# VH-VL binders against q8ixk2r445to577, part 46

Target 1, 133 residues: q8ixk2r445to577
Amino acid sequence: FFGMLQNKGLTDYCFDYNPPDENQIVGHQVILYLCHGMGQNQFFEYTSQKEIRYNTHQPEGCIAVEAGMDTLIMHLCEETAPENQKFILQEDGSLFHEQSKKCVQAARKESSDSFVPLLRDCTNSDHQKWFFK

## First folded at step 1 (VH-VL)

Design z9 (framework fv_zigakibart)
Fold by ESMFold2-Fast, scan of step 1:
Structure z9 (fold): chain C 133 residues (1-133), chain A 121 residues (1-121), chain B 107 residues (1-107)
Amino acid sequence: as target 1 above (133 residues)
Amino acid sequence: QVQLVQSGAEVKKPGASVKVSCKASGYTFTSYAMHWVRQAPGQGLEWMGYINAGTGNTKYNEKFKGKATMTSDTSASTAYMELSSLRSDDTAVYYCARVYYRSSGYPFDYWGQGTTVTVSS
Amino acid sequence: DIVMTQSPSTLSASVGDRVTITCKASQSISSWVAWYQQKPGKAPKLLISKASSLESGVPSRFSGSGSGTEFTLTISSLQPDDFATYFCQQYNSYPYTFGQGTKLEIK
C-alpha cells in the first residue's frame, strides 16, 4: 500500500517527513502535519517487509525506533529489514511495532506546536488507528 | 476582514431536522477547519465537531455521532451543520468557529454570531 | 474525555480589583489551554491561547499562566468592560472540552 498515512482519531493529520537538509534525510523525527493531499513529504509506502518507506529522496529512508526510545525516526533502508524497522499494519488500523511490542499513537508534542507519532501501550483508541489514502 | 455569518433563528417541532449555515468571507475558505459549538440556555459551551473545508474530512464528538452531519460548499464558502430527530434538549445557540492553523496553537480565533434553535411542541 | 473545572463559578468584584479565575484539567494537557470572554447575547471572544499568549487587541491587564493541570486567568485591574462570563478550553485532544464558566459580576 502507498499514499498518505492518516490518523483516524486525529482526523486531518498525516505522517510527514520534511528534513531540513535534503542531503541528510536520516536521523530526524517523523512528525504529523495537516494533510494537504499533494503527496510529497506525506507520501509513504508500506512494503511486504513491513517497512514504512520514504523513497521520494535518495538514499531511501525507512521509519525506525531505536531501543528504549518512543519516537519514530528516519533510518537508511536495509537490504533485509531489521526488527526496529518493522511495523505490522493490522486490519483494525493499528500500527504495531514488533520489536517493542507497542503501537504507534498520534500525540501532541508538549514543548512545541507539533503533533508526532509515538510508541505507546496498545489500546483500542482511534489515535492508534491509521490508514492509507 | 474575516467574517462568519450564520443563518437566522429557527423554531422546530420535536422529531424535525434543522440545517444551520455559516458563510465565510475574508480568507481562503478551503485552508481552514470549521468547528461547531453549541450552548444551551444558561449553560456552558459544548464542542460538536468540525469539517476540514479543503478535504471534506469530519470529526464528531461521540455524543453527536448519528445526530449531527457537517458538510461544506467550497463554491459558496459555506459550512453547514444539520441536526436530525430534534428533541427539546437540542434547544441552544449554535456557533460556527474557525481554527487558525498557522497559530502556535489551534484555538477558535473567529466565531459566527450564533443561530438560536428552539425545539418546542 | 478531559474534564475542565473552573473556580469560582461566580465572582463578585469591584472596578480596580485584581481578579483570578482558576481552571483545572482532569489530566495533563501541557499548555494547550485557551481563555474566552462572553458577554450576554454575543459569541465568545478569544483572549489567550497556549495558556499565556495574549491575543492581538486584547488589553494587557489580561494574563494567563499555568501548565499541566492548573491554569489561571488574571485581570490585574478590573474595568467596567470586563464584567462577563469567562471560559477555559483545552485543545490538547479530541473531543475539545470547556470549563463550565465563571461569571464575573459587579460587587
Scores: ipSAE 0.006, ipTM 0.575, lowest interface PAE 11.1, mean pLDDT 85

## First folded at step 3 (VH-VL)

Design A1 (framework fv_recaticimab)
Fold by ESMFold2-Fast, scan of step 3:
Structure A1 (fold): chain C 133 residues (1-133), chain A 119 residues (1-119), chain B 112 residues (1-112)
Amino acid sequence: as target 1 above (133 residues)
Amino acid sequence: QVQLVQSGAEVKKPGASVKVSCKASGYTFTNYYMHWVRQAPGQGLEWMGYINPYSGDTKYHQNFKDRVTMTRDTSISTAYMELSRLRSDDTAVYYCARDYRGYSWFDYWGQGTTVTVSS
Amino acid sequence: DIVMSQSPSSLSASVGDRVTITCKSSQSLLYSSDQKNYLAWYQQKPGKSPKLLIYWASTRESGVPDRFSGSGSGTDFTLTISSLQPEDFATYYCQQYWSYPTFGQGTKLEIK
């Protein structure tokens, strides 16, 4: 699956990766931004290994969550996906992070002053429902 | 320290194109989306679209998508907005405005470029 | 597009007055997950670019005098100037950023 990963509750917002410096593409937070349909910063691949890949630059980035954190960050993809990079896109649209047993929710990360997807306890909220467009 | 400096006033005939520039300084140009907002004489503010300076991705408002092109040159930290097939009702002040980290509120604005379209 | 309506279109006031400007959105700007209202206020003086005053409906931008305050939630918002100063005569705009940016039509604050 390829495309914009859009939120059902926050209907105009998509996963977006806008790194602060083109020389340091990995290590930064994934944000949410208005869906534009132009690709690149909002174009992600959902893989058979349950990775969410950012393929705009080489080497490819994979979304991950560090132990004890709730923010999604860009890591380097590995030959075999580590557990912290695995997200199960469920039939109801929930994006379940298997290692933490939490779901990705559209929210603001107050300390970073960025609008971001965050790990939260799983609910039936539309803010936790995602789809590729 | 943050500054957005726009190109000078333009006078164009109907049917012509205009290209306005916006040079950024005092911050990392590629870290912030750049939006374009216009204001006709005595009227309110009208959003036209934005560009992601890092990727070059753009989003245009439906009213402008057939005639507007937004580009950037990262080597000189400059964003551009080109509007084609100009009409008299395109007479306005055109502003570039910096997006605050993807939220789409604007913490810094250029000084504006007056574009006059007259026969 | 989300429609933003401001009232009044213009108002006259004297230095020292308390002034309230209202802004109404066609849909709620309150995000349940972060409890933030996606609403900003700008000041524009004749011949000048707009200047950010307030974001998140009530958070004052750095350097903005404390006489400016924003309030409201959901669809109804207000900008208050507690004691009007000569430099405050300007046009004020509200702007939503819940979706693609849209602005109110402006409220012109004139000297009485």
Scores: ipSAE 0.006, ipTM 0.561, lowest interface PAE 10.4, mean pLDDT 85

Design A2 (framework fv_recaticimab)
Fold by ESMFold2-Fast, scan of step 3:
Structure A2 (fold): chain C 133 residues (1-133), chain A 119 residues (1-119), chain B 112 residues (1-112)
Amino acid sequence: as target 1 above (133 residues)
Amino acid sequence: QVQLVQSGAEVKKPGASVKVSCKASGYTFTNYYMHWVRQAPGQGLEWMGYINPYSGDTKYHQNFKDRVTMTRDTSISTAYMELSRLRSDDTAVYYCARGHLRYTPFDYWGQGTTVTVSS
Amino acid sequence: DIVMSQSPSSLSASVGDRVTITCKSSQSLLYSSDQKNYLAWYQQKPGKSPKLLIYWASTRESGVPDRFSGSGSGTDFTLTISSLQPEDFATYYCQQYWSYPTFGQGTKLEIK
C-alpha cells in the first residue's frame, strides 16, 4: 500500500525523494529527511512485486540499486520489476535487497549532516528496520 | 592511494576512431561511476557521459550519443571511451573522472589524453 | 542542460589579494529535502587535470587550504580566495551536479 517509509532507529526520518525536474524523475539518490506527513516527496507505495514506487509523478518511479553500488536511486518502473528494484520487507522490519543480499540501512552521509539509505550487510540494528506509517 | 592513469596521446585523421583507456587503482573499481570529460584547446570542460563499471550501464550526453561508446574491463580495473567519425573540432584533452553516483562532483581525475584530429 | 555562467572571464591579482569569482545557474541547484546546493568548484593549472576544491557549494575537499571558501545558494554562488598565494594562479570552474554535469566557462586568474 502507500505511506511514509520510516526508520525505527533514526526515529524521525523517512524515505524522501524530490526530483530536480518534475519531468526528469530518474537518476537521483533517495535521501532520508524529517517525516512531515504531507505526502508527495515522502509518499511511497510498496507493491506485490516488492517494488518501492514513487507515486507523486507519472510515469511512476521505482527505487533501484545499481549492481555493485550501495545507494538507492530512482529509476522508471518497468512492466515486470527487474531484480535490482525488488526489496523484501521482512516481518522484523528489515528491507532486504534480494539481488545484492544486503539490507537497507539508515546512514549519515560521510562529511555531512544529511542522512541516506544505503545497502549494508544485514544486521539486527534498528537502523536497518523500516515500517510504513 | 587513488590513481586514474590514462593512455598516451593520439593523432588521428578525420573520419577515424580513437579509443582512450583509464586504469583505476587504489579503490574498488566497481563502487564508483567513471565519467568522461573533454577540453578543447583554450576552452572549458565538456561532460561526455558515464559508465557504471559493475553493470556496464552507460549514459551519454546528446552531443556525443551517436559517436561515443564507453566500456570497461573489471578484471583489469580499466574503463574505455571510444569516439568515432572524428572531426577536427574533436581535438581536445580527454579526461576520465571518478564520481560516487551518476551525478556528483569528480573527486579524482586522470592525467588526460591529448587527441589531435587534423586533415 | 543547466547553463552555468561565470564572471569574470579573467582577472589579474597580486599575492595577498582577496579575490572573488561568481557563478550563476539557469535554475536553482538547492534541493529542498536536504537543503544542499549541488554545486562544485575546481582549480585547473596549465597542462594539469582539474582538482576538486569545493562541493555542496561550501564544503572544502580534504587537503584544500582554508583560504578557499565557497558561498551562495540557489542560483548565485561565489568562490573566494582570502589571501592569494603564488600557487593559486590558475583557471577556476564551477560545476552543477543537480542533473547531467555542466560547467561554467571558466575564470582565469592571472598574476598582475
Scores: ipSAE 0.006, ipTM 0.584, lowest interface PAE 12.0, mean pLDDT 86

Design A3 (framework fv_recaticimab)
Fold by ESMFold2-Fast, scan of step 3:
Structure A3 (fold): chain C 133 residues (1-133), chain A 119 residues (1-119), chain B 112 residues (1-112)
Amino acid sequence: as target 1 above (133 residues)
Amino acid sequence: QVQLVQSGAEVKKPGASVKVSCKASGYTFTNYYMHWVRQAPGQGLEWMGYINPYSGDTKYHQNFKDRVTMTRDTSISTAYMELSRLRSDDTAVYYCARVYGSKYHFDYWGQGTTVTVSS
Amino acid sequence: DIVMSQSPSSLSASVGDRVTITCKSSQSLLYSSDQKNYLAWYQQKPGKSPKLLIYWASTRESGVPDRFSGSGSGTDFTLTISSLQPEDFATYYCQQYWSYPTFGQGTKLEIK
């Protein structure tokens, strides 16, 4: 799968990566933003190694869980995906992070109007259901 | 099993061009960037640039931007580095080396191609 | 360009010796988000291509003997050979991959 990674519960929002420095694409938090269909910042590939890859034709950026945190950040892709970069896209649309035993949920960033994907205990909430569009 | 095999030694006169090839095998050629690094006799390693074999996009070090061209042929999994307007101080061993993307270490290197520039 | 400086430029040692080579970068190679240092070490024998020994400052490449270890963080890094073997006489290079690659000047390890 490849395209926009959209939330079932927060229906107008997609995974988005907008680094402030184009020469340093790693280390910033992945956000959720209104799905615009223009590609670029919202174009992701789900690979056979269970990676969510940014810049699909350049195996450079992969979504990872920030060490010790519940946030998703951009890291360099590795030849063999490390556990913090593996997300199992389940049949029900859940993105299961096996290392933490948690699911990716669309959530409001603390005290702000912005939304981010965060790791939360797995539920059947539509806010934990994702699909490629 | 991964191998990078480079073309043979070259002897060139000042002002000429040289084109070195690097044939990849044992992996998916388009999944790894190909970088070029040279080493003058008795000197250290100097990075020249890279090519993304999938897109054909290149990045060259400022010292080489006016004289170097990197290309590839995906049908034969081969990368090329052409250096023009050769000078005696271009005498060096030229290496290709693969990198996973643009920002990783060099895990496999070609055997090197000796280029001698003499009058 | 990030400047990489190695010390010493050469050293003489005997088989069985513990050898330490140092590498200093002009700016930090530690990325707080992934907690990795973007630093590699290579071994080069005369007439041969460089061979990867260590990456991420301390991760040993597959097939590299346990006597090789890397340490350090930020701007100061070391490569240690715990018990020098005859095949270890070579030139060693550190390399940063935080930005476009730059290498140290090399440390030539010679038999005493």
Scores: ipSAE 0.006, ipTM 0.536, lowest interface PAE 14.2, mean pLDDT 85

Design A4 (framework fv_recaticimab)
Fold by ESMFold2-Fast, scan of step 3:
Structure A4 (fold): chain C 133 residues (1-133), chain A 120 residues (1-120), chain B 112 residues (1-112)
Amino acid sequence: as target 1 above (133 residues)
Amino acid sequence: QVQLVQSGAEVKKPGASVKVSCKASGYTFTNYYMHWVRQAPGQGLEWMGYINPYSGDTKYHQNFKDRVTMTRDTSISTAYMELSRLRSDDTAVYYCARSLYTRGYAFDIWGQGTTVTVSS
Amino acid sequence: DIVMSQSPSSLSASVGDRVTITCKSSQSLLYSSDQKNYLAWYQQKPGKSPKLLIYWASTRESGVPDRFSGSGSGTDFTLTISSLQPEDFATYYCQQYWSYPTFGQGTKLEIK
């Protein structure tokens, strides 16, 4: 699987990573932005190790969730994917973060009307359903 | 040398459809989104939607979603916008304009406009 | 839709004047991660298509004279023309692209 990771409930929004410095791609939050289909900031690859990999820049980044946090952040990919970088894309479209036992949900960012992917208790909400386009 | 050239003026009756073309030259057609923006006489600018020329994927503003169809032909670097069930308040100049993701949806190149007049 | 409000709707000025046009958005256009404001400014002359002047609120498009400048952040933005020239009499529009594009109502700059 590779392409744009789009939300079923927040219909026009995709995973997007726009690092403020192209020479330092790690440590920043993954956002949701209008799906444009142009690749780059919205091109992700789902790997056999259950990583969501960002390969627009070198070195390649992998989406992770730090212990106790609910935000998705970009980290360096490792030779063997650590548990905090593993997401199970389930048949129903849920994106399950195995380490936390939570699902990725499209959610409103508190200080603005922008949206971000956050870990939440798993529900059958369309805001927790994702697909590669 | 980058240009967007649109088809000529159209006069239509209420209930008819109009199809406007926008031919791109001087750049790689599939690397830029193509948007359609209209302007009624003496009024401001109104965004209608876009097409991704690479994939053919479209996004329409909800005000036009039931009446607009955007297509493209990559072999001739041309985008099309068809608006159906025309009303008198669809009288406007219709523009095509391109955007590049690295600049969001800021439109750096515009077509010259196509005047569509809808009258009975 | 994000609503864009421009003021004034029209103004009269003389060649050589400093002109200021204001644009306000109903929601913040500042993305905290990249620190960019998703706001553009256009110039439109009668019978012509709009021309991009400024993008990212303050970045001048190539070929645009340096008398044009954009400023502001979040919800309040300004387009300034430092020394008005005869060719600058036109209608000016702001446009947000934080979401699907919406434009301000326009500001008509008329000769005094």
Scores: ipSAE 0.005, ipTM 0.566, lowest interface PAE 12.7, mean pLDDT 86

Design A5 (framework fv_recaticimab)
Fold by ESMFold2-Fast, scan of step 3:
Structure A5 (fold): chain C 133 residues (1-133), chain A 120 residues (1-120), chain B 112 residues (1-112)
Amino acid sequence: as target 1 above (133 residues)
Amino acid sequence: QVQLVQSGAEVKKPGASVKVSCKASGYTFTNYYMHWVRQAPGQGLEWMGYINPYSGDTKYHQNFKDRVTMTRDTSISTAYMELSRLRSDDTAVYYCAREIRYPHGYFDYWGQGTTVTVSS
Amino acid sequence: DIVMSQSPSSLSASVGDRVTITCKSSQSLLYSSDQKNYLAWYQQKPGKSPKLLIYWASTRESGVPDRFSGSGSGTDFTLTISSLQPEDFATYYCQQYWSYPTFGQGTKLEIK
């Protein structure tokens, strides 16, 4: 399925990827921003291979977490999804990153006025519950 | 279910130190910040500081910085708050409380409180 | 520190009454990016620890009865109890979490 990936705890916030250069979509951190309903930079596809893809009609970007990191970063999609790009969206809304054994949590970035998704130990917090709108 | 259980009441002499414990159960101890809040008899709530149980990092209110030390032991899911150089006006109920963080936050669960009485 | 001021300091009421408690902050608790107010309300009964009632100024904690509601924005907030029950006689505290936590001085709700 696909759409805007919204947080249950931060109810007005969606996954957002807005790189400064439209032709350079990789290497930057995924953020959370107010859901605007226009798709575009907030439109993601969750694939049968457990990827979160940016640009559903031309899948160039896949969300990944580098080893030892807790931030979600946009990488190039591979023909065979690597383990660092696989997220299990569970029935309770948890978004589980299998390689790290951690869950994606909505968090306010310290020393910043922005919100970001971060890997954290899994909890039953609404800030770790996600759904497609 | 989530529970925070604190150590028992203490009676201390002026100049002594007191160490209060808070044992967490029913959740992953390292996933939530633990704060300490005190309440003098008949008075309101006063924030003292917090510890991040995952990293061990602490932040203390300026009024307590020179006398308070917060620690934790992840192997037994227990947080500690030690207050030194006690005075009579440190007589209070001391609470531990679990934070939902944004980067600061509100407290969804509280310990039962530990009464500390400072008298000659 | 952000200063939180509650009024009144004490209030006498009867079962079935509608009660409002106010809380004012020395600066706005409204975050422009998310349009949320970083304010919580707690209930404390004698000899007991505080219990969370409301967060984000108006969101009720699970298990809290519908008679409790929070409202307000920016610097002025209210907690309303629409029909007082005997178990509601307690002290109520507001708390900001825009910065490091600070509490109002409390409002003691007493039986008339």
Scores: ipSAE 0.000, ipTM 0.522, lowest interface PAE 15.4, mean pLDDT 85

Design A6 (framework fv_recaticimab)
Fold by ESMFold2-Fast, scan of step 3:
Structure A6 (fold): chain C 133 residues (1-133), chain A 121 residues (1-121), chain B 112 residues (1-112)
Amino acid sequence: as target 1 above (133 residues)
Amino acid sequence: QVQLVQSGAEVKKPGASVKVSCKASGYTFTNYYMHWVRQAPGQGLEWMGYINPYSGDTKYHQNFKDRVTMTRDTSISTAYMELSRLRSDDTAVYYCARTFPKYDNYYMDVWGQGTTVTVSS
Amino acid sequence: DIVMSQSPSSLSASVGDRVTITCKSSQSLLYSSDQKNYLAWYQQKPGKSPKLLIYWASTRESGVPDRFSGSGSGTDFTLTISSLQPEDFATYYCQQYWSYPTFGQGTKLEIK
């Protein structure tokens, strides 16, 4: 699958990656933003290695979760996907992070009016259900 | 030096197809998207689409979606643009141009020299 | 499509003149998340391919003389040549990359 990765619970919001500095294209947090029909920083690919790739940049970025953290960070993709970059997109729309055994949930960023994808204990909440459009 | 070299001029009849090539050198071909932009005589620039040479993924402008095909051959660092069912108003100079796709920054920093395609009855 | 409009369509000037070309977009090109304007400027000489001059509305491409400057934000942008040189007579295009690329119709800079 590829396209805009949209949340079922926060129906207007999609995965979004827009780092502020060209010299620091990796290491920044993935956010959620209002879905626009323009692709750009909201265009992602789910691969056979269970990666979520940011297809607009070369070399392509891969979403990862740093040890002990619950935020999704952009890192460089590797030839063999490391465990921190593996997400299982399940039939019910859950996005399961194998290394942490947690699910990606749309959540309000603390002390902010913005939304971000965060790792949380897996539930059957629509805020943990994702699909490509 | 970074360079994009395009194939030579073409003269076609209405209804024919044309395939233009763009050979890249001086950089890692798969690290930059390749755009195709055309310019009719005395007119401005019109974006047609792009290809990601790493994946082969393409995006075409709605006006060209049913007639254009963009491909590449990574072994020779060459991108191709084929336009079918040519009409006289497809007469234009066709350019390839590269973009480093940071932040969806589709400004084009290096351009090919252009390929003149003339379609006449 | 985002529509880009340039003015004037043509302009006559002399070497040493200060020249201003304007570009207007049908919608804002400013992204609030990164505070960048998704706008570029190109120069095209007769029989040649376009050459990138400015990106992010005001950042000069490497090798472009400092007499070229870009300014503006949102929907209104300008390209300024502070002291026109003989090699600057060309057609200039603005381009948005907020969505898929669209270009202005061009401004032809002619010798007076």
Scores: ipSAE 0.000, ipTM 0.532, lowest interface PAE 15.8, mean pLDDT 85

Design A7 (framework fv_recaticimab)
Fold by ESMFold2-Fast, scan of step 3:
Structure A7 (fold): chain C 133 residues (1-133), chain A 121 residues (1-121), chain B 112 residues (1-112)
Amino acid sequence: as target 1 above (133 residues)
Amino acid sequence: QVQLVQSGAEVKKPGASVKVSCKASGYTFTNYYMHWVRQAPGQGLEWMGYINPYSGDTKYHQNFKDRVTMTRDTSISTAYMELSRLRSDDTAVYYCARLGPYRTEYSFDYWGQGTTVTVSS
Amino acid sequence: DIVMSQSPSSLSASVGDRVTITCKSSQSLLYSSDQKNYLAWYQQKPGKSPKLLIYWASTRESGVPDRFSGSGSGTDFTLTISSLQPEDFATYYCQQYWSYPTFGQGTKLEIK
């Protein structure tokens, strides 16, 4: 799948990667922002290795969750995806983070400047349902 | 400390183009989206679009999509809005406005002083 | 576009009066997961840019006097000024940020 990764519950918001410093694109938090339809900072690829790739910059970034954290951050993609970069996009639209056994939910983090995707216990909430547009 | 300073008033003829600037200071320019909003004389506020200063990505309201171009120059923390093929009903005050941080998020917490553009026939 | 409708378009008031301005949205601005309403209020004085007064429908921006309060949920919202001061004569706008920004048409507060 390629495109903007949109939330079913937060209806006009998409995965967005817009790090504070363009010279430091790795290690910053993935956010949610209004879907603008252009695709650059909101263009992601879901791969057969269960990665969510950020294709705007070279080298390509891959979304990851570090141990003990609930935030999605940008890491460098590896030839063989590490477990912390694997997300299972399920038939119901859930993004299941394999290593933590949690689901990606649209929410706000207190320290964030915008809405963010966070790991939460899996529910049937529309805020945990995602689709490519 | 946060300031948005816009360029001076412009008088244009129908069919011309105008380019308005908005210089940001007091914060990291690339951390906040910059929106443009206009106000015709005696009328309300009309959203035109935004630019992501980090990526350069833009989104324009459908009413302006064929005539507006938003750009930025990160080296001088300045955003630009260019409107082409001007009509008399484009006479308005044009504002740049910063999308606020998490505390106020998606609200416009700081605005430029406005640039008056007069289009006379 | 989400349509925002304000009433009244104008009202005349005296210093010390309690004034109420209403704002209605064409769809709910209440987000179920955070229970917040995606609505802001702005004040605009003649010849000046708008100033943020209230965000999340009821949260006052820093430096905004306590006489300003916002209330409401879903589609119906209210801005109240409990005891009008001379500096409060201005035009007030509501704005939704559930989607791309749209504003109400404004309510002009005029001195009686």
Scores: ipSAE 0.006, ipTM 0.559, lowest interface PAE 12.4, mean pLDDT 84

Design A8 (framework fv_recaticimab)
Fold by ESMFold2-Fast, scan of step 3:
Structure A8 (fold): chain C 133 residues (1-133), chain A 122 residues (1-122), chain B 112 residues (1-112)
Amino acid sequence: as target 1 above (133 residues)
Amino acid sequence: QVQLVQSGAEVKKPGASVKVSCKASGYTFTNYYMHWVRQAPGQGLEWMGYINPYSGDTKYHQNFKDRVTMTRDTSISTAYMELSRLRSDDTAVYYCARYQHGKLPYYGMDVWGQGTTVTVSS
Amino acid sequence: DIVMSQSPSSLSASVGDRVTITCKSSQSLLYSSDQKNYLAWYQQKPGKSPKLLIYWASTRESGVPDRFSGSGSGTDFTLTISSLQPEDFATYYCQQYWSYPTFGQGTKLEIK
């Protein structure tokens, strides 16, 4: 699977990564933004190692759960995927983070009008269902 | 030196297909997307699609989706664009151009091939 | 597709002149996350490939003379050549990369 990773509940929004510092592309939060169709900052690949890779940069970035937080950040991909970079894309569209036993949910960022993917207790909400477009 | 070298001019009849090559040198072929852009005589630039040389993934403009196929061969750092069922209005110069697809260091099609003239006539 | 409109379609100028070319997009090209405008400018001489001049609306490509400058934000952009040189007579194109690439129709800069 590759393409724009779109939310079923928040239908106009896709996973998006565009760091504010041109010289430091890792460590910043992954956001949700209006799907623009260009790919690039919204182009991701789901791998057989259960990674969500950012394929528009070399070396490739991998989405990771920041230690002690519920936010997703960009990190450099490892030869062997660490547990914080593994997400199980389930048949119902849920992205399940096995290490925490939580699901990725589209949520409003508390201090802004922006949306972000966050780890939350798993529910049957469409805000926790994702698909590649 | 970074360069893209394209195959030579082609003359085709309506209904035929054409396959244009673009050979990259002087950089890591798989680190840049390869875009294809054409220009009809006296007209502007028209984007056709791209290929990610690392994965082989492609994206085509809807106007070409049914007739275009983009491929690559990483062993010889070469990208290909094949356009089928040619019409007279496909007469154009076809360019390949590399694109810094990542955030760092920048965006933009910074290196272009010299162009391949394709003439479609009876 | 995002529509890019350039003006003028052609203009005549003399060496030493200040030339301004404008580009308008049908949608905003400013991304709030990185504060950048996803717009590039290219120069094309007859029989030659396009050459990247400016990216992110105002960042000059390496090796491009400082007489070329880009400005603008959102939907309205300009390319300025502060003191036209003989080698600058060419067609200029703007291009958005907010979505799948689209180009303006081009501005042909002719010697007067």
Scores: ipSAE 0.007, ipTM 0.571, lowest interface PAE 10.5, mean pLDDT 84

